VHH binders against Uncharacterized protein YOR238W. Designs and how they scored, part 3

Target 1, 303 residues: Uncharacterized protein YOR238W, of Saccharomyces cerevisiae (q08634)
Amino acid sequence: MDEKVELILVPCHSIWKSSSHPSDNSVNLGQLPEYWHLAPFQYEGNDHLAFIKHGLTAIKLLLQRFDTATVIFSGSQTKKEAGAISEAQSYYFLFEKLIRYVMSNDNIDVPNFDNELRLLLKEVKNLLSSQNVNVDELFYGGSITTEEFSLDSFDNLIYSIYRFEEVNKKFPQKITIIGFAFKMPRFISCHAKAIDYPQSNITYIGIDPKPANYNQTQLSKYYDDLVQMEDKNALSLFSSDWYATKDRLLTKKRSRNPFNRTAPYAQNIFCKENGKRIEGIEDDEEYFETKIKCKMPWSSPRQ

## First folded at step 1 (VHH)

Design c7 (framework vhh_5c3l_4)
Fold by ESMFold2-Fast, scan of step 1:
Structure c7 (fold): chain B 303 residues (1-303), chain A 120 residues (1-120)
Amino acid sequence: as target 1 above (303 residues)
Amino acid sequence: QVQLQESGGGLVQPGGSLRLSCAASGFTFSDYYMSWVRQAPGKGLEVVSDISGSGGSTTYADSVKGRFTISRDNAKNTLYLQMNSLKPEDTAVYYCAKDQWEYDSGFDYRGPGTQVTVSS
């Protein structure tokens, strides 16, 4: 615990339906799209399988860095139809269930998992077995936890940093982000820069959605569309609204907050004195230069 | 549930005009950004234009700027795309799309589309 220096961040993108039961005798391990609260655009690429790859990759890294890293799943209560369950909490519950499943079964071939997931599961099971890892200590010992107030990718980064400090009593010296490869530019070039977190201390592991049975022409069109939508709906917007405090990004953030949740992190400088989110920053570059640059705990040894 | 239904497509000669409509239901229309996106034969999806919930902000792709105009009638839950000076390269299926506010990329919902063919 006391030696924790690395944040392994998994931004969440959906809510797993833990109460959904198969029509056969199989178990719900998130392997089918109907086991998730998916948006229509998340079906084509089998996004739900990418979510599972993100979390398993994070657990694999944690097992390789056992006493120095904390895995944080990041995402708020973003869907009224899911009830009062966060994206982060649903990922935590899914991965606890999945790890217990693979440790309790000799055959770990999960139907509808692709070859990458099957290989990743075997690798994780081998690490757990070879290191004699106690699964209860893994999930209850503080090495894997949740950040449940993030409403966008900017929140994912900054709130997970404050959550890491809340759990470990110090800020992360390095961050590994495991997410979609097409989202890497916003985390590295926008979010890390906006909070003055050194890019040299960030590693990004990108795992994209993969449509099944697409030929090369179909895959090319799919990824071209993905990059265009990412630029239109996120990357270009964050370039002019670094902190998501105005315009379209603020409207999106408010829409994703049906339970009116506010982050409880005591050291969060992006809240007003009354605990409410900062809104309406008119000059992001001036705000960065005057309030953030060389003033963050991670930009210098002092605030 | 969210429903989007496009209309107004058809065959038109180069230099002609068409106006597309999109009837929206199942959500508070005025609260959402709306977009027109298109897919030409053998090509990927292209974002043509978008409009804010109030109608106060609009954007256009460089390929259509000055020729196309996006608008909305919030009282009728209807989105429009006025297409002038049409070119053969505008031939595509045109989709009405509701911006996805719950996620960082893509659209929350896209309609079934309407075919626009510009040919002599």
Scores: ipSAE 0.012, ipTM 0.319, lowest interface PAE 8.5, mean pLDDT 85

Design c8 (from c1 with K98R S100T Y101E D102Y F103S W104S S105G G106W; framework vhh_5c3l_4)
Fold by ESMFold2-Fast, scan of step 1:
Structure c8 (fold): chain B 303 residues (1-303), chain A 122 residues (1-122)
Amino acid sequence: as target 1 above (303 residues)
Amino acid sequence: QVQLQESGGGLVQPGGSLRLSCAASGFTFSDYYMSWVRQAPGKGLEVVSDISGSGGSTTYADSVKGRFTISRDNAKNTLYLQMNSLKPEDTAVYYCARDTEYSSGWYEFDYRGPGTQVTVSS
């Protein structure tokens, strides 16, 4: 009766550098930007701290729903300079290290964590202690796992659904996505709709990057630019290319796949028999109506 | 048709300066984050700087902070990189790149120009 019904999805955005040595005697817990393979645009907002908030929030929810939920970190091997380590695997390793650190230390005030992270760590430590959680069971028992083939946010959703079924032998009845708040519209209005997953069964928890030492005017401009660029450069593209099989989104997906990986999910209709992603869908509305609508295992009212 | 064309590269002495330009066409330039990326001989691509569509937000790789300045002129559809205090390790082909979204990796751009060579040598 360990029936898992909820997918807690954490889309990954970078690769943690597990081998980076701290400049002092503090442990590497991802707290500095140099501990990550960051793009330049990820520095201004301290995106790395948002990544840690995403994973800790997922673990907090898992501890509140241990018998019914599975946490899946989702992201492929996207960087040649990192080697054959996926975004998802690096998050898994970081959070295992961070939870063990929290359980082994009385002082859990990690340098360079902001106040939100400090409070979240205390909440997680309190839940772990009050529930007498076995950390080995938490990470090795199947409640936290990885999806390592996703190359974009559409893949994050659809591949994590198939990964959930691979692990639990059933599709998720509920999905909680923990990611950037500015990316919520693409998951809810584009991706869930494109795969006929009921939006009423999706909860989105948004945690955005937060620049340090910005005044209110600088902060307002930062978030305005962030939302504006998301709308222009991602949301509008997914509105006309629902499955990322064409032009700009496909070119971007290919550039994120330096190791030419292919997803092996047996029930995945978005991959060809050779494991390669389908390409060149000319009419996404027709494809949805003829191949997707009311035909997916999660299509209402059946599983 | 999206086109990006870099110019302004060349040979310069250590400590010198260069200004790169990128002429963009075939899209609404002000709607996109733009980046400068470089590739040194025998190395992978490194993203050195990006700039928001409005020009209000800029970021820099640690290797170039305090030395390089990214800017744009949306009326001219042109991206710039002012490079000061150049070092031999700045020797690379520099590419203008168009970003498509704000997450998940060094190579989050859909188009690059053909590149312009920058050589910093005595």
Scores: ipSAE 0.000, ipTM 0.222, lowest interface PAE 13.2, mean pLDDT 85

Design c9 (framework vhh_5c3l_4)
Fold by ESMFold2-Fast, scan of step 1:
Structure c9 (fold): chain B 303 residues (1-303), chain A 120 residues (1-120)
Amino acid sequence: as target 1 above (303 residues)
Amino acid sequence: QVQLQESGGGLVQPGGSLRLSCAASGFTFSDYYMSWVRQAPGKGLEVVSDISGSGGSTTYADSVKGRFTISRDNAKNTLYLQMNSLKPEDTAVYYCAKGEDYFEWSFDVRGPGTQVTVSS
């Protein structure tokens, strides 16, 4: 077995409704918005199709890495209406179902998938076939797993790093994040910096939501609006609350934890001994300088 | 085919200023997030700054915040980086990068880059 060195991180954004059944005798593969617990802002861009692209791209990369990577779906039990099902668990189950569907069917045209998904699905099927991949080994062998305690994108990064160490007994030397392109700045400029993880060891693959039938003017406005709302509701907030322990970001975290889940990662310095999250950091710069900088397992050995 | 061509680098003394430009072609420039990425000698890639398609949202690495300003001219398909109060640690090859579906941030950079040297 080759040594696992790369974390392929898929931050999750919703919960798939595995129990939803189509009225037209088709299979539920997440292809319709009603098969997900979507927030209102996730409809215009067909965000659910972007979620499927993220997971398929992660599996594609895993296969191309010849078993030197671990795919981690990251997201907690964030929706009371979904029950005690995590975002991460729902993605894991969806992608297991989707891969088994692809390998058991000659015709893999899924209604409501866009052209990008159809091409990606064919690429993944070809890789699985050419490498003679055993689907049970792919999902049960430890190469694809879940991180089920993250409540925001900061948690997505730090908890997935600790989850990677829990699974592989070492921290990742390289991280590939597959998420929305409009969220890249928070991961690279905010989260990686906040935990002293070298940006040079991070690859970000951005796949955005894509509204159907928009012209270039409508599409440009849609993406500009996404970036403006991203700045207002996340990026500007993380610039002054690096660890999401204060005010608006903390309020968001608390609202996303209806089942009061606590992270179990023993080496996680952002949790107290009992797993409760650290809150109310008064000075993020001082916290970084005294607790984080040059002190993390992934910090530069030159310091 | 996406093409990005950087220019404007050079030798400058500490405390000086430079303005980098990136000419873009092969895609609808105003639809995409754009960024500046640099690589210092013997080090990996660092994301310096990025800007939304409209120019309405920008971010900066802490190492350059308050000193560098990213901007774009969508009519000219050109990205800019205004660099003020330059320090020796800003010495690097600066690369223009496109934010897009399947965009990767790694040691494998796109475009030829432009060299910035801050030295007396």
Scores: ipSAE 0.000, ipTM 0.123, lowest interface PAE 17.6, mean pLDDT 84

Design p1 (framework vhh_7pa5_2)
Fold by ESMFold2-Fast, scan of step 1:
Structure p1 (fold): chain B 303 residues (1-303), chain A 122 residues (1-122)
Amino acid sequence: as target 1 above (303 residues)
Amino acid sequence: QVQLVESGGGMVQPGGSLRLSCAASGFTFDDYAMSWVRRAPGKGPEWVSTISWNSGSISYADSVKGRFTISRDNAKNTLYLQMNSLKPEDTALYYCARDLGYDFWSGYSDYWGQGTQVTVSS
């Protein structure tokens, strides 16, 4: 456990149902959509398999960084029907279970995993074995942790930075975000800009959902529609509401917080004294220049 | 408030046809992709089909491809599922679902109707 300089951020998109049991006596490793609290739009692309690819890619990257990075799964308690378990905690539990499964079994073929997952799982197993990794140290030693208060992608970025500082006592010098490729523009062009985090210090690794048995024409149409819907329903909104403090973005944020949780980060400037989020910013550019930029530790090494 | 009301379910013989409808209200229908999702007895939900806001993109689950046709009438705020060559395996509760894309999930985007029962038996 030595100096950590890189945040490996995994924005979460669902809650894994750890208590669901397979009907065929196999083990639940998140491989079926019914093992997740999925929204209707997450079924066509087998989004749950992309979630597993995100987390495995993060762990692969962590192992290749030789303990200079911290993996943070980011997402709050967003599903009332799931109870008091966050997206982030459910991912953490799933990946702990999956890595222990991989290390305890010679045959690591998981039914319903696609070829990309099979290759990733083999790569991760090889890295764990070749480096003689202690799995308890990997999960309990601080290299992998959770950020459990994020309600949108803006929160994913800024709260994971605060969480990284909480765990490591310093802010990340580099951020690698592992998420959907179609969401890259909002993180790079909107969220990083909104907090003045240098774009040159961010790497984005995009892994999209992948519909089964689609030909190239069907896949092209699927991804074109996905990008168009992303722009219409998220990216364009963040362009005029950088901090999600008004209109549709605030309404969405409130709807994702059924337990009325508030972020506890000591460095958090986006909440009022009572822990409530700031709201109703009239001019995001003026607010950025006068209230945000001067308070960001990475914008002013002098602080 | 958002409402999705499914209709057109019922009992039908194998090889038969059935048309489901979903009447939407309380939101701008043509701003949203719409999906059909089904839940068979003792099974989790299975995605059936999705249609984009302008009908420019349409997708089907492999199990229904070539037999089912999704369509929408934005002037009537109505989603349809034409089901042909029905099989006993198609027996399920069929739900109409509003689909905003990946940024609108949880309570807001998880709006499903009450469902309509389709039973395929001889």
Scores: ipSAE 0.005, ipTM 0.366, lowest interface PAE 10.9, mean pLDDT 85

Design p10 (framework vhh_7pa5_2)
Fold by ESMFold2-Fast, scan of step 1:
Structure p10 (fold): chain B 303 residues (1-303), chain A 122 residues (1-122)
Amino acid sequence: as target 1 above (303 residues)
Amino acid sequence: QVQLVESGGGMVQPGGSLRLSCAASGFTFSSYAMSWVRRAPGKGPEWVSTISGSGGSTSYADSVKGRFTISRDNAKNTLYLQMNSLKPEDTALYYCAKGRYYGSGSYYFDYWGQGTQVTVSS
C-alpha cells in the first residue's frame, strides 16, 4: 500500500555556501549567485534560481505522492574550495533551511526570487499547512535523502537507483527526474536506455535557467547556445561512450573528483569491489547486449 | 500504467506531408494537455506544439506555424500531428509527451513516448 515505489531524482549542479551571510540582517536562502560555487557559464541564466526550483518541485511532488516516493539529491564532493561537502548535502541543507523559513514566517517573499519561485514557494507552503506536515519527519523520516558519489549525469541516474534500494530495500518502479529541460535527451535517450530502465516508467520535469530582462531575440540565442553546448559537450559524447568509461567523459569525471571518492553500492555492476568505477569498455553495444539487456532488476520481462 | 506509442513517421520528399499519431493509455486523456517535441540529429530537443485537454487551445513553435496542425480525438485517446510542406530541417525523431510547454525553455512532461523518425530528403 504505502511502499516506496517512486524515485524523485534531483541531479545537483553546484554547492550552496551555507556559511555565507548577508551584510544586512537578511537570510541566506541561496537567492544570490554569490551564495553558490558557480561555474562562469552559470551566471547568465541565473542557474542558482533553477536549482532552487528543481528542489522545491521535488518537495511539492513528494507531498502530492503521499508515502510512495523518496526524493534523492544526487551529486558528489566536486569543489576542492568547498571542502568535504557534496553538492547533494548542500542542497539537502538548503531545502531544510528554506522549508523551515517558510513555515516560521507569515511573509515568505524572498528578495531576488523570481515570480515562478514565489508561486512555487506558496504552493509548497499551502501543501505543508493543509497536510499538517511535521518538518522534522519530512527531512529525518527517510522521504528525503542524498546520493553523494555521482560525478556525471549517468552516475546521477544509476547511483540514485542503488541509493534508493539501499534506503527502501527495493528498486524504484518509477523514476521522476527533475532537472534542466535541455538535458532531458541524455537521461531519456542515453542513460535510461544504457541501463535498460523502461522509458515508460520515467517522467522528466524540465526547468531551465532564465536570464532576467532578455527580449525574445536574446532568449532565442541563449537557449540555442545551451542546446549547442549540450550536444557538443554531452549528447554526442554519450552516444559513443554510453557508460562514461573512456575518452573525454572519463577525463571530465576525474576532474570532478578532487577528493578521490569511491561509490559504496555493492550491487552496482559499473563499480569494482573497491568502489572504483569500471573504465575502458571497448564495445558499449556488446557490453549492453551481454551484461545489461534483460538482466537488470528493472528490465522488462518481455525484453 | 501510462503508455504513449507514436507512429506514422517515415521518409518523404521536401514539400510532402506526414501524419503522426500517438496512442495514449493508462490515464484520463481528456484531462491533460499533450505536446509534440522533436530532436534532430546533432541538436537538442525542440518543442513543436501543445494542445489543451479539451482541444480548444493550441500553440506552435514559430518554425512550424502555418505548416503543422496538432489535434486530438478524446474518444480514441489519440493525439495527432499533421505535417504539411515538410522541409529538410524538419528531419527529427518526434516524441509524444503528456504535458505542456511554458515558454522560455521550461516545461512539465510527466510521460514521454519512444519517438517516431521523420526524414525529409530527396
Scores: ipSAE 0.000, ipTM 0.233, lowest interface PAE 14.5, mean pLDDT 86

Design p11 (framework vhh_7pa5_2)
Fold by ESMFold2-Fast, scan of step 1:
Structure p11 (fold): chain B 303 residues (1-303), chain A 120 residues (1-120)
Amino acid sequence: as target 1 above (303 residues)
Amino acid sequence: QVQLVESGGGMVQPGGSLRLSCAASGFTFSSYAMSWVRRAPGKGPEWVSTISGSGGSTSYADSVKGRFTISRDNAKNTLYLQMNSLKPEDTALYYCARGYSSGWYPFDYWGQGTQVTVSS
């Protein structure tokens, strides 16, 4: 495969509270739910631990592809109470803190991390050490950056592609998305198709939330409910509103933009001049056929 | 809209000097740390230097320390990189970036880049 120019995309789902300090002699590395601005439905599965797994997996892949990939955390300023800090920026701060922590400590056991996180931390530490990676270069050299205007998963994909071009002066030839496994269908079947990005050039790595101490029956019900919720609230909606420019998806998008921010991507056809989003696409299939299909910078003439 | 436009690149012989400039617009320039980052042919990006919003603090990569000087003119919304004693290893695209080396304000906007070629 072509690994020369790869976007490693991490869609963000919350804002880490960098100013929260533990009452014990530990350090805030996002390991407790109170260290995040969580929605009510993100507690049962310990979603915050899944967020950390997503970012660590992205960094692991980056190290395995160091000179050919860019990690982009994607997510806007979606929480009024968090102030002017984006989901993406908070993830970037957390992972810089976490990587510096593991490089400066021999014992990297973080309280409240599960075994999967402990293994990921050890793998990342070993890769950093074996490759003699400069941590400052890793975070400040452009290998890891943020996309801070996305308000939904469609934005996560399209804005991160244009952010990648802004940083590297070329569009990604390969995209690896690291997110929840239950959200894979919307990215592959809806979002990639809507922008005519070749599915053969996309890899999806799914890591789901994991409730603690659930038996097999409780886990099966939890994941079945997760998939049903996903279909009802997102996947079915994107099937008739491919670009989130109308109906319930546009309403949800507006509710996630308390600071009324506009995306700065001049080359993005989904943003008008001065960054305003397009709205009210009447016929998504006609829009795709006339404006998107075989017309995007990544479109193949032989699709 | 945030915009960063680099200039001042070019071809120079080993031992020579160049001064890069970055014109910033669309934000309160003095409120942000600014950085220079370079990408050499066939290599990943390398952080070069950072300057605080006030200009009171600077930091440099070991590879350029003592040879390069970062500075800013907040009245002109302009960032500079004075490059002295240039080596063939300094050949790269040089990017102006908003953000700093301590990670509190990560690089969130990048310029178009300016090419520096050091050859005999």
Scores: ipSAE 0.000, ipTM 0.145, lowest interface PAE 17.1, mean pLDDT 84

Design p12 (from p10 with G99V Y102T G103Y S104G G105S S106G Y107S Y108P; framework vhh_7pa5_2)
Fold by ESMFold2-Fast, scan of step 1:
Structure p12 (fold): chain B 303 residues (1-303), chain A 122 residues (1-122)
Amino acid sequence: as target 1 above (303 residues)
Amino acid sequence: QVQLVESGGGMVQPGGSLRLSCAASGFTFSSYAMSWVRRAPGKGPEWVSTISGSGGSTSYADSVKGRFTISRDNAKNTLYLQMNSLKPEDTALYYCAKVRYTYGSGSPFDYWGQGTQVTVSS
């Protein structure tokens, strides 16, 4: 086996309902909003279709990397009504089901998928076929895995880095993040900086939700509102609370942890020995300068 | 609660055939991919074959391609391995294994049966 050098990170945003069955004989491949535990704000943009695009793009990239990368779906058990299934685990199960479906069927035209999904699915199927990929090796061989303890986007990045090390015994030399385009600034300008991960070693692939049947004016307003809400509710907050250890971000993080889960990553400096997350950092800039800068395994090489 | 019981092993001469069976209980059999893994004397475990939960996809180690066929009967919760053109190097204890999806680092299998011995010699 070749050395694994790249983390392909997919931050998760919902839980797929694997047990949901349509009233007809069609198969549940996540194509309808009712097949997901969606929040009210996730309906207008058909967020569930963007989730599927994120995962398929990650698998496409993995195949194009010829097994030098690890895909990590990142997200904790955030919904009591879903039970003991994480966002990450539900994505993993969905993509295994979807890939097996496309490899066992000649007609891969899934109802309710948009044109971008149809093209992406065909591209993935063609790569799997042309490379004679063993689907069981793809999902069970360690090239695709989950990180199930993240409660926010900062956790998505740092916990997936430690999860990558847990699986591959080394930290990623390169990270590709596949997520919403409107969330790119928080990952690049806030999260990567907060952990001293070199920005030159990060690639971000942005795929946003897309409302159906909107004209250009309606789309422009939708995305303007999305960016404004992102700034108000996330980006501005992470600018003053780099590690989500206080104030509104900590309150949000606690509300997303109904099962009181704690991360098990042995070398994670953001967790205490018992797995509980550190809280109450008074001066993020001082914490960065004294605890993080040039001290991380992934910090710029020393001369 | 999960049980996997292998059977069908035995002694056979080179070029012979054997059919292994694995009776599964304690989980929704059709929801999980199943594998055959073997361990030869003095060696570590070697993956042999995997079949998807639906039975629509199969994969084989290069050493057994064209000679072994994996199959399953979801109505009977049973996994099979048809072994043809057996060679002395196929001598091993054969395990039925339930493939785990993702739960952390380590083995991709969350349960192994007790195994069934296959000996190929003259």
Scores: ipSAE 0.000, ipTM 0.123, lowest interface PAE 17.7, mean pLDDT 84

Design p13 (from p10 with R100T Y102R G103Y S104T G105W S106G Y107S; framework vhh_7pa5_2)
Fold by ESMFold2-Fast, scan of step 1:
Structure p13 (fold): chain B 303 residues (1-303), chain A 122 residues (1-122)
Amino acid sequence: as target 1 above (303 residues)
Amino acid sequence: QVQLVESGGGMVQPGGSLRLSCAASGFTFSSYAMSWVRRAPGKGPEWVSTISGSGGSTSYADSVKGRFTISRDNAKNTLYLQMNSLKPEDTALYYCAKGTYRYTWGSYFDYWGQGTQVTVSS
């Protein structure tokens, strides 16, 4: 019996509308943008298809890793209009529905999925069939779970580490993050560093949004804009606010918490006993040196 | 077929400088972000820097920020990394990596060239 050692982390970016039904009686599998609570900037690249690629890639890895990994979907209740459903919970429900669809149908060609999704879906179906996987065991056996309190990418990493420990009774020795490629720098250079998690124990799998029918000039501009906005609105901010406890990052975090939820991770040093997030860290370098460096459960023993 | 060929590595004293180059072929170079990734002996891959397709946006790992400069020449399909104020901890094999709709760090060395060795020693 293999121990759970690897966290497969899927940061969530939206809430799937499970109650939305097509007018033609087809199945809602998240394939249309109207099946999601999308922000305006998420339409151009068909971000919703990237969300599905992230989750399917995580399930594919889980099947290849057998009983040594746990998939965690991470994201809080961020949309007032969606009600009391988290990003993470909506992804979990969508992927349960999608996997059951794949296993119960001979034709798995979902309309509006692109060629990458069609290939990935076939790969997942083949792994499920070849390994004789029980879908109830896959979803209800603890190999796939949710982290429902994260309000930003820093929370995605640190809260999922503590959620992994809550589920498996030990911290992950290895983390595989599946998300947008343009967001990789913040996870590796900012977030992992800020919590003293060794980069050598992290793998990042980046899958970006993909605009349909764009020529090379339009694609170049789209990805240039994406990287520039990432730097302006996230990467540069995390360089001066490592823990998202002040300034613009705290304002963004508060705007994403319409239900004023508090994280339940009492072992997390970034949360107080009452579950409220620590705010107002004045000197991030001093905080790192005095509270984090070589003091975390995952810190290298030879630093 | 995508090919990435790194060059410009070598041995330097601490405080020295090196300029790495990556010759790219098999894809429309200006349409994709490009990255430098390094691997030190006995350690996993570490991301160093990324530049957008147009060259208008750049990002850097904290460990190299202010010392390294990433740039590209889209007319020549070439990526560069100017490394200044080199430290012993910069000793590593440096890889050129292509950004795509999929980007994998750690396990997929097929997305990177053969690498160019940088050794910083006194």
Scores: ipSAE 0.011, ipTM 0.410, lowest interface PAE 9.6, mean pLDDT 85

Design p14 (framework vhh_7pa5_2)
Fold by ESMFold2-Fast, scan of step 1:
Structure p14 (fold): chain B 303 residues (1-303), chain A 123 residues (1-123)
Amino acid sequence: as target 1 above (303 residues)
Amino acid sequence: QVQLVESGGGMVQPGGSLRLSCAASGFTFSSYAMSWVRRAPGKGPEWVSTISGSGGSTSYADSVKGRFTISRDNAKNTLYLQMNSLKPEDTALYYCARGTVYYTHGTYYFDYWGQGTQVTVSS
């Protein structure tokens, strides 16, 4: 009977504005785009509602896994205008506030949440109530934590694995990633492969943004543009730069690090002794074959 | 009752083209994303391509990108895969699949799969 030890990874995409106050008697639970530091491309699809779905889905899974899983929100201090707060910290604070809200209120219908969020929130409330969950233990007991040094999706995976080991003293035997469905190919085909993490030990749950009040023609254009931009700006680049150490991916990574954060993970083979990321890998396949393949703590033994 | 029936497979020389079709019945076709998945001899299932219910969004595996095109005709409840510049490595049983795409334990998960259609490239 093997016990499962699972990383539930939530890659973060923005910073919640905890200090923003509604003009009415409602509470800030991230339900409006104005409550987030959104990039211009994140407004059309109501990306902020997808962020909330990702975190609530992670908490739902955690409650179904009991003591066998750890939820990790992953994302660094990527926005100078937000100050020294990470994407991961802001998600952690939002979900603590949201869970406390649902435990303290009979009416949990949050304005501007869609029907999917309302149903998910009711499911989470039912699990919390039926299990007599102590919210302080849930958030302060180590079952939900942050990884605050990731600057791209490659970092999200590898740094969350090292963060999991830092918290639990062992590497995850399985990983569940909850993110955008349109980003699934980069995690499975690029990132997991690049670090030799067994694909048989990964589950990916995809939840995409949903524009409100779009007709079929507008939705078709929105999703077509989304997939094309993902391919142009990420997937095609990771296919030829597995570790984000070159060209456009490195430039993007540097632009997301206004506070010059360096990862503290002692076992991280992708950092130099000074904590700086390695750069300029000339042959990614050779690097994989000589440094990574069958050499990671999570590598499968060769037949 | 959901039914998916693939057709259009066959033998083709390297560099050739084939168009696969999948006839769907028993559900509201336009409400579901549809996928093509392949299984080569001795290998596990490999996801090939997905198309949204409206047809406005498509995604492809790196191995087929630029060579294969997924499309659908919602009026005819039919899914298509146009396969160009075929390689010996494309030899596999090709399955039509319905449902929400997610990945678990080395396998892509779908609600329903068809019987598959054989594509053989070379000889």
Scores: ipSAE 0.013, ipTM 0.326, lowest interface PAE 8.5, mean pLDDT 85

